# Designs tried in a protein design chat: VH-VL binders against AP-3 complex subunit mu (apm3). Part 8

Target 1, 249 residues: AP-3 complex subunit mu (apm3), of Schizosaccharomyces pombe (o94669r175to423)
Amino acid sequence: TNEFFIHVLERVSAVYQPNGKLAFGTVKSDMECKCQISGMPLLLLSLRPGTKLGNVRFHQSVNLKRWKQHPDQIEFIPPDGKFTLASFQTDFATQKSLPVVVEAKNKLDGRFEVRIRNTGKKSVENLKILITIPQALKSVTVTEGNYIFRASKYTHMEEGILEWSVKKLAWTSPALVLTGFLAPLKKDANSTEESSSYSKLEHLDLQYKLQGSTLHNFKVESLKMLNHPDKKSYKGVKHTIIAQNVSFR

## First folded at step 13 (VH-VL)

Design c68 (from c61 with heavy chain D106E)
Fold by OpenDDE, look of step 15:
Structure c68 (fold): chain C 249 residues (1-249), chain A 121 residues (1-121), chain B 105 residues (1-105)
Amino acid sequence: as target 1 above (249 residues)
Amino acid sequence: EVQLVQSGAEVKKPGATVKISCKVSGYTFTDYYIHWVQQAPGKGLEWMGRINPYSGGTYYNQKFKDKATITADKSTDTAYMELSSLRSEDTAVYFCATEIGYFWREAFDIWGQGTLVTVSS
Amino acid sequence: DIQMTQSPSSVSASVGDRVTITCKASQGIDSDVAWYQQKPGKAPKLLIYAASSLQSGVPSRFSGSGSGTDFTLTISSLQPEDFATYYCQQYEDYTFGGGTKVEIK
C-alpha cells in the first residue's frame, strides 16, 4: 500500500480579557505524518498558495533549498512510519476568536455563574474549565458534566480550583452553566458597615479538543511522488485544535 | 438593554432636603452595587458612596457620610440618595452608576444620565 | 485614603496627535484602575478597566498601561470625537483623579 497520512495539530495558548477580547495568544502547530510508501519516494507536498509558516522547523529529510524558493512547497524523502514533517508557530490574531466562549459573572449574594458556549459549527470534546475559587465554596451546580473541587493546601484563604468537565459540547447545544455559591467571608473587618462581602472570581482556564478544524486555514493542495509519477499515492489529512492553555483574566 | 434612569432636576433652598432616584432595568437589581458620584459645576468626579442592593449595606466616602443617605428598594428596583441640609456647595450633578461587567470588575460601566441639584436662596 | 494625582490638568492637541495622560496613586493598587471619558452634559463613559483592558465598543486607539502606582491612558491618534475630559479611578476606595481636559489646539 502506498499511503501517506498527515495530522495537523494546532496547540493554542491564549489570554483573554474579561470582555472576551484576546490579549495575546500563540499557536504551535505540528504536522505529524505517517508514511507507508514503498520504494524510497521523493514527495512534494504543496500547500495552499500564500501559506506562511512562521518559525518553521522541518524534518531533516526536507529539501530546504526548494522550500526557500517555494515557501508553500515541501519536498522530502519520508522515513517509514510516523514522523513530524514540520513544526511552526504563529501569533494568534487578535481578530480571531476561539470556538468556545466562556463568560463569568460575580453576584453580590455570593453567587457566581460560568457559561460556556460553542460558537463554532462543530462539536468540541473533552472540555475542562478550571476556575480559581478565592474563598470557601458552599455549593456548585452544573447543567451538564461533572465537577471536582480541589482545595489548596498552602493558602490561608481556603482557595481552591474548581474543575468543570464536559465530555462533549455540541455546536447545537445551548450554553452550559455552572453556578456556584461562595461562603461569606469570616467577619474579620468589624469596622465595615457592609453586612456581607464576597470575593470575586478572577481567573479561569479553558481546555478542549476540536477535530476537523484549523485556525490557520491550513490546506494541503496536493501530495505528489516526484520520482514515480506513475504510482498512485493515497493522502489523508486530519486536523485537530487543542486548547491547552487558554486563560481568562 | 441595561439602563439607569435618574429622577429629574431639583431646585432647593438652603437647609432643605432632596431625594434623588435611580431606577435600574435590564438586569437583576440586587446583583450589583449601585454607586453615587458628585460633580460640581466645572469640577471633577467625586465618589460619594455605594449600596449593596441585596444586603442593604452601604459604604460612604467620609466626606459625604453626614450629607448623603443611600437606600435601595428591591420592590421597585430603585436606588435613592438623600441629601440633607443642602448648601450652595451641594449644587452639582449627581450620577448613579453600577458595575455589571464579567469577571472581576469594579469600574463603573453603566451610568445614569445625571441629576442636577441646584441650591439657591 | 488613596490619592490619585492626574496629569496634566489640560492638554491642547490636534487631530492625529498622540495624547498621553498619567495618573499616580499614593500607594500601590496593583492594576485596579479605570479610565473614563466625559463629554459636556453627559455621563462619564468607561474606556479602560483593570488598567489595560479595553471596554467593549471603545476604539482601539485608546489604550491603558501601568501597575502599582503609575498608570497611563494613551490615545494613539486623536480623533475629533475624542475632545473631552478624561478621569482615572482606583477601585479600592473609588477615588477619581482630578481630570484631564483634552482641548483642540
Scores: ipSAE 0.519, ipTM 0.764, lowest interface PAE 1.1, mean pLDDT 88
Fold by ESMFold2, look of step 13:
Structure c68 (fold): chain C 249 residues (1-249), chain A 121 residues (1-121), chain B 105 residues (1-105)
Amino acid sequence: as target 1 above (249 residues)
Amino acid sequence: EVQLVQSGAEVKKPGATVKISCKVSGYTFTDYYIHWVQQAPGKGLEWMGRINPYSGGTYYNQKFKDKATITADKSTDTAYMELSSLRSEDTAVYFCATEIGYFWREAFDIWGQGTLVTVSS
Amino acid sequence: DIQMTQSPSSVSASVGDRVTITCKASQGIDSDVAWYQQKPGKAPKLLIYAASSLQSGVPSRFSGSGSGTDFTLTISSLQPEDFATYYCQQYEDYTFGGGTKVEIK
């Protein structure tokens, strides 16, 4: 009883250059809460001084007049149970790089190779690597995890997405490797132009989860109960980064 | 480390033939293209052609198609460019370069040191 | 062949100056452009690939932009080691621009 939980979720969509430089990205954040405090508590959530929430949408219970005067303070009367206190956008800071780095190469014999490493200090969970395959796929080998090829069902059965799944990429692990082989293209009998037997692979996306980390210097400093200052309550704060659409160019 | 090491400078008379070598080390020779580039004295870079060392297939700049012959020897990890019927205007530095085949990058990643060919009577 | 018209052919500049070099393609080539730096007696060095992507180890004062037919290399604050000749290259059929020599004024 008398518990209040806050889970800050940062959902990331970004495009990186292979050297780790951000080309473009967005972070959509939510403060998901669970209230287990009885009665009608009037709560004041204080953020790190100077914090600004971009394009914020608050729960109906938030005192907007108070927030306009003090943008790092959120005063509200929570509903029982789970609710979203705020949804907002934060700046994507280049000082905090995402920890999964990728090297990907095509070879003239139809092989391709994807290498991934974790440069952070925490394991990356539920890693999924999506590789766009433009022609028939002959074989795949992975050093860890599982793969599945999902053929395009709309117009051509040879095209598709190669999905490589790794449950955990430990921060101490050596690079993990996927090696694939493309089947050669069938040349048109009437072609007079030079053509390669293999198309260049150019597209790769990542999805993963990283707990206990944040891409922004956002912090919950305190939670106070204004209408019962003598009551003690517990707060718990958890941060999760969900990389939903991380691509490279 | 990856290296492209070219044969040394050549002095030739008009009408002669020269064959420049480009020895590859530090990666599997047949994995990536080898390109050749001409730079006449005091002039800019001009692409001459490329070879696929895996297949032996070539693709030439039209200007050099009747002047240059590009080959590759898998047994020695060496690409070659032969220039025939040399004239004084063929005096230039000739570079080889490799294209590594990264998903997101098209570029001549690594270059040889260049080979000066001088044609004088 | 796709022609790459590079301008200017030379630039006289001082340390700290902003230098802008342009290349125009004779037809659309998306972002298939690389930029190289060459010092006298040396092989070219890759600076920029895919029109705007910086090669590792290249200082951040170098930047590239453009798509389609118009491409630009910019040096935001020229340094002594930047006096060199610069070339663009397109990757449809590999033609280079004519080069731009950046000289001490």
Scores: ipSAE 0.567, ipTM 0.823, lowest interface PAE 1.2, mean pLDDT 86

Design c72 (from c61 with heavy chain D106Y)
Fold by OpenDDE, look of step 16:
Structure c72 (fold): chain C 249 residues (1-249), chain A 121 residues (1-121), chain B 105 residues (1-105)
Amino acid sequence: as target 1 above (249 residues)
Amino acid sequence: EVQLVQSGAEVKKPGATVKISCKVSGYTFTDYYIHWVQQAPGKGLEWMGRINPYSGGTYYNQKFKDKATITADKSTDTAYMELSSLRSEDTAVYFCATEIGYFWRYAFDIWGQGTLVTVSS
Amino acid sequence: DIQMTQSPSSVSASVGDRVTITCKASQGIDSDVAWYQQKPGKAPKLLIYAASSLQSGVPSRFSGSGSGTDFTLTISSLQPEDFATYYCQQYEDYTFGGGTKVEIK
């Protein structure tokens, strides 16, 4: 079996404002490959013309001389099996939003609400929402998925992280909602007329996978065997976005 | 739609007391703070104080601590501000406002239409 | 008490002009700064919250920036409806700036 697989993994780190506007973001991409070609194929991966790979690290098999002359072409003799052909970083500034929108509210009675919505056209997989809980959690309700509360080892036992997990969020799905209730703070005897009975949530982290999308303008145009010019070029490229450090603050 | 509707204009004599209202609709009254802001004629905005309608707790600008008393009635979804010992300097438009309580959001996003209080001899 | 010094107190500008308003806090504050627009006889309208977040429905010509002690509201291209008074506010103790009246030149 002569097969070659490319999986482009985009790992996103981003900070968003409460309104969903991107404050800061970066994408780290890995081209993970699997070679099942007999012999010693000389391969040429052609990228979209004008593509610039920022801070790129190549596999040792890559012809760097050719790349320097043609920065949109990667020539290499692949090893057998799995390897990372290239790793690079791109600016996320062109994408001002992610496909998952989050709305979070604090209420004066200790309730809080987190709403998540898929605003894209593809399903989001393995969605995790991490919520920093500043005081004792009394109860949690979710419309979908599961939740786990983990107390912080370094802070007061009352503080912790609430993890909300959803296996799949279809783009057609209505918004998912997590509702929580914080325990009231112990009133100090010297409390001012307005003692805040409840702390506010101030931080959310999101992790999820999105198939078939690109956050940066990276596109593989073709993969060719240079030692077999008579063979048709093929595109065996899979794209996956992994949001691993998406913060709202 | 979220709305804050204030009571009508008031004319008072010096030394009198006035109580203005702010009725809330479109959300749960006890969910968010109600604030009061003073604006003297031709002057800027000045924060006076707030109330937690859930707990009844209040917090005042020190400048207005002896002038204003803020209360809330949960049964009518209405916040009140009482101004005592009125002077000519208390002539102003008074606004109520709310914070919708989004994470990391600190702003008065909803305002009443304002209530003019005129103090004249 | 944190003081917010807003400048200028007034500015004359024409349609299409870039207008910049500054607020300086007497001490360092986080991004808890809001900007409001007020027209005569009306309640203030929220434009910017958290120093740089645009309120829903507000035109993109409005932008906020700053951190620490210095904050700025910018109108990239002044429109006829933008002639108004603008206020900054900090949320540690809810103090407002003195206001900036944007007038027609």
Scores: ipSAE 0.547, ipTM 0.773, lowest interface PAE 1.0, mean pLDDT 87
Fold by OpenDDE, look of step 17:
Structure c72 (fold): chain C 249 residues (1-249), chain A 121 residues (1-121), chain B 105 residues (1-105)
Amino acid sequence: as target 1 above (249 residues)
Amino acid sequence: EVQLVQSGAEVKKPGATVKISCKVSGYTFTDYYIHWVQQAPGKGLEWMGRINPYSGGTYYNQKFKDKATITADKSTDTAYMELSSLRSEDTAVYFCATEIGYFWRYAFDIWGQGTLVTVSS
Amino acid sequence: DIQMTQSPSSVSASVGDRVTITCKASQGIDSDVAWYQQKPGKAPKLLIYAASSLQSGVPSRFSGSGSGTDFTLTISSLQPEDFATYYCQQYEDYTFGGGTKVEIK
């Protein structure tokens, strides 16, 4: 078989401000390849014109001289089997395509609600919501999935992590909801009359996997065999977005 | 539908006291703060204070600390604002408002229709 | 106390015009800034929250921007129904700006 497969993995880390705006974000991308081509093929991978690979690390087989002259072209002699062709990093400056929207409510009586929605057109997989909460958690309910509460190991930190896991969130699914109830805090003598007797949710993290999408419109235009231009090489390109550290503060 | 419905217009003499009501419907009354805002005729908006309907705790604009008393009745889902020692300067439309949103969304998204208080000799 | 200085106090504009209203905080704020529209005899209506988030149902011609001390409300193309008074508000101590009346030129 004369087949070449490319799997572009984009790992996203981002921090959102309390107002919901993106503060900063980074995308670390890997081009995972699988070569099943007989002989010693000289391959030319052409990317979308104008594509810039930031802080790129290439496989040793890559012709760096050519790449420097043509940054959207990667020439290489692939090894057999699986290998990483390139790793690169880009800034995630725009909220273009994070499909999972999280909304959290704090109520005055100690109840809280976290709502997640898939606003995209594709299903999200292995969704995890990590909610930082006080250890004084009384009850939790979820519409879907499972939850685990992990208490802090430090006695001076009254924080724990509530992990909400959903195996699959279809784009057609209604919003999923987690509700919880916090125990009242001990009143400090210096507390103002207006101060809430309950802690508030202030931080949550998202993890999920999205198949078939790209954040930076990374596109492979063509894969050619330069030493055998008449020989058809079959390419399969897959894209996966992995949200591994998306924080809402 | 979430609604804040205020009591009707009031006409009072100087030195009198008036109590305005704000009835909440469409959500759990104790879930969110109730705010009061003053608007004198032809003037801007001025925040007066808020109440935690669950705890009864209040927080006031210093300007209105001695003028306004904010209370809440859980049994009727109603917040109140009492204005004492009324003067002509207290003539204004008073609004109640609440912020029903997510924790990273702070805004007065629901308002009452307003209550006109007229102080005249 | 944080003061919100809103400018201009009034602006005359025509339908289709771009209108910009600014609010300057006396100190840096980490809290949200909201923008409201008020028509005569009516309660204020929330337009923008968290400085730049559009409230549900509000036309896209409205936009908010800013951070730190400087915040801006923009109407990209003024419509007849947009003639009103606009207010900014900060949420450290809920102070409103002085208001901006958008009038027909």
Scores: ipSAE 0.652, ipTM 0.824, lowest interface PAE 0.7, mean pLDDT 90
Fold by ESMFold2, look of step 14:
Structure c72 (fold): chain C 249 residues (1-249), chain A 121 residues (1-121), chain B 105 residues (1-105)
Amino acid sequence: as target 1 above (249 residues)
Amino acid sequence: EVQLVQSGAEVKKPGATVKISCKVSGYTFTDYYIHWVQQAPGKGLEWMGRINPYSGGTYYNQKFKDKATITADKSTDTAYMELSSLRSEDTAVYFCATEIGYFWRYAFDIWGQGTLVTVSS
Amino acid sequence: DIQMTQSPSSVSASVGDRVTITCKASQGIDSDVAWYQQKPGKAPKLLIYAASSLQSGVPSRFSGSGSGTDFTLTISSLQPEDFATYYCQQYEDYTFGGGTKVEIK
């Protein structure tokens, strides 16, 4: 078999406002390959014209002189099997947004509620919602998935973490809901200041995987074998977004 | 939809008392604070105080501590503000507002329409 | 109490103008600031929260910035419906700024 596989992984860290406006974000990408072409093929990978790979690190097989002349072309002689062809940054396209939307509220009786929806066109996988909680919990209910609460002594921090895990969030699904109840704080006996029995919860982070989507205008246009131009090399190209540090403010 | 509906305009003599109502609909009355805000004629907004309708606990701006009494009635989903010993300086529009407890913000999200209180001899 | 000094007190402007309104807190308040729009005879309407976050349904010509003590509200291209009075508010003890009236020139 004379096949070449490319998996573009985009690892995303972003901060969004609840209205969907991007505050800032970074995308770090890897081009992971698997070569099943026999012999010593000289390959030319062509990207969308004008593509710029920020802070790029290439596999040692890449012809750097060719790349400097044509930064959207990568010429290389691949090793057999799996290897990373390039690691780089790409621009966070302003017209593209992450599909998971969150609404989160505190209530005066110590309840809090987190609602999540998928506004995209593809299912979100392995969704984790991490909520920073500075006090004990009485209970948690979820409409789907599982949860684990790690109290502050188990986190070795001043605050506990409630983790809500959802295997799959389809874009056709209604909002999924977590409802929790905080245990009240104990008040200082000498205080004259009126204080809430419940801290305001303010922090929420997301992690998830999204197959077949990109956050940038990066595209593999072609793969050619230069030393046997009449012979086609078959390619498979896959894109995955790994959202690992997505928060709201 | 969330709505705060206030009682109608009042005309009072100096020394009188007035009680303004603020009826809540569209959410569970005990979930969020109700705030009160004064706006004197031609002037800006001034925060007066708030109530926790769940506990009945109140917190006042020091300026209004002896002027205003804020209460809540869970059975009618209505907050009240009573102003005592009215003076001409108390002539103003009084607003109620709710503060929804979103994780990442502080804001008075929904406001009542305002109640004009006129104090004149 | 934390004082919020808002300036200018009024602005005379034309449709299409860029308008900038500032608030200065008497001490640091992080980003716990909201901005409101009030039209004559109406209740205030929330525009901006957390200093820079746009409320749902508010046009993108509105923006907020700042942290600590200095905050701004900007209207990038003034529209006829934007003639109103604007207030900032901080949330440590709920003090409002004095207001800025934006009037038709």
Scores: ipSAE 0.580, ipTM 0.834, lowest interface PAE 1.2, mean pLDDT 86
Fold by ESMFold2, look of step 15:
Structure c72 (fold): chain C 249 residues (1-249), chain A 121 residues (1-121), chain B 105 residues (1-105)
Amino acid sequence: as target 1 above (249 residues)
Amino acid sequence: EVQLVQSGAEVKKPGATVKISCKVSGYTFTDYYIHWVQQAPGKGLEWMGRINPYSGGTYYNQKFKDKATITADKSTDTAYMELSSLRSEDTAVYFCATEIGYFWRYAFDIWGQGTLVTVSS
Amino acid sequence: DIQMTQSPSSVSASVGDRVTITCKASQGIDSDVAWYQQKPGKAPKLLIYAASSLQSGVPSRFSGSGSGTDFTLTISSLQPEDFATYYCQQYEDYTFGGGTKVEIK
């Protein structure tokens, strides 16, 4: 085999308002490569003209002089097998947003409800919803997927975590729903003051994957072998968004 | 569509009683608090009290505890506020509002249109 | 209970001006502050929740900031429809600020 593969991973942390407006976010990206080219190929990777990679760190094989002169071109001699060619930061494109939206409410009887849906055009994979719970639960029901509750004594933290896992959220799916019931707070042995039986739940996070999507218009335009210009060795580019920590507030 | 619809304007004489209604539609009546807010002519907003329609429990601003009585009727999805022993300083617009239990916020999310109560001799 | 001191009580401003309104709590209240807009003869309308988060449909020229005791509402470029009275509210015992009337200069 005589092939070179590129996988661009965009790792995202973001804070959204519930209506989908971005409040804050970072995108950290890696170009993960696999080289199956024999010999010592001198490769030139060209990006979409005008592309700027923020805070870039390159594999040691990259010609930094070439990069400084042409910041949308990366010249290198790859090692055999898997390696990371570059790690960098990219901005959100102005018209793009993450597709998973959340509606989450507390009710006066100690119930809470979390509704999720996919507003995009591609399926969301490996969705996890992490809900911070400061008290015991009576029960949880979900319309799809699985859940596990790790009480505070098992989290090594002050609060428990309810994890809701959904393998796939199709863009055609109706909203998925988790309903939980809090157990009332246990009063202090010496307390006579009236207090709320239920904490207000205030925090959740999402994690998931999107295959074949980008948050930036970053594109690999070409890959050339400079020391053997007539040879075809290039095989494809994949893009994946990994939403690692997406919160709403 | 979530909506709070209040009863119409009232004109009363000193010493009378008025009962203002606030009918809820578009969500389960017992899920969220109903609050009441006074706005005297040319003045700011002043919180009067709230009711938990699930339990019937109330909590009042101390200023209004002897003036206002807040109730809820689960069968009609309607909250009420009764003002007793009306005086001219009770002339105001009275609003109801709901507090939705969103995870990450506190706010009076939805307001009624207001009810003008005029107390004159 | 918790007092919300809102300043100024009124502002005379022209279209395009930046307007800043402050609320000071008599004790710490984290970020549990909402801001409302009220036009004459209408009910208040929620603008900002959690000190800094815009309610759906509110123009981006409105922004909120603050935590603890000091909170600010800013209108970055005043529009004709923004002439109104603005109120902050804290959520421990529901006290409103005294209001700020934004008027045509």
Scores: ipSAE 0.545, ipTM 0.801, lowest interface PAE 1.2, mean pLDDT 86

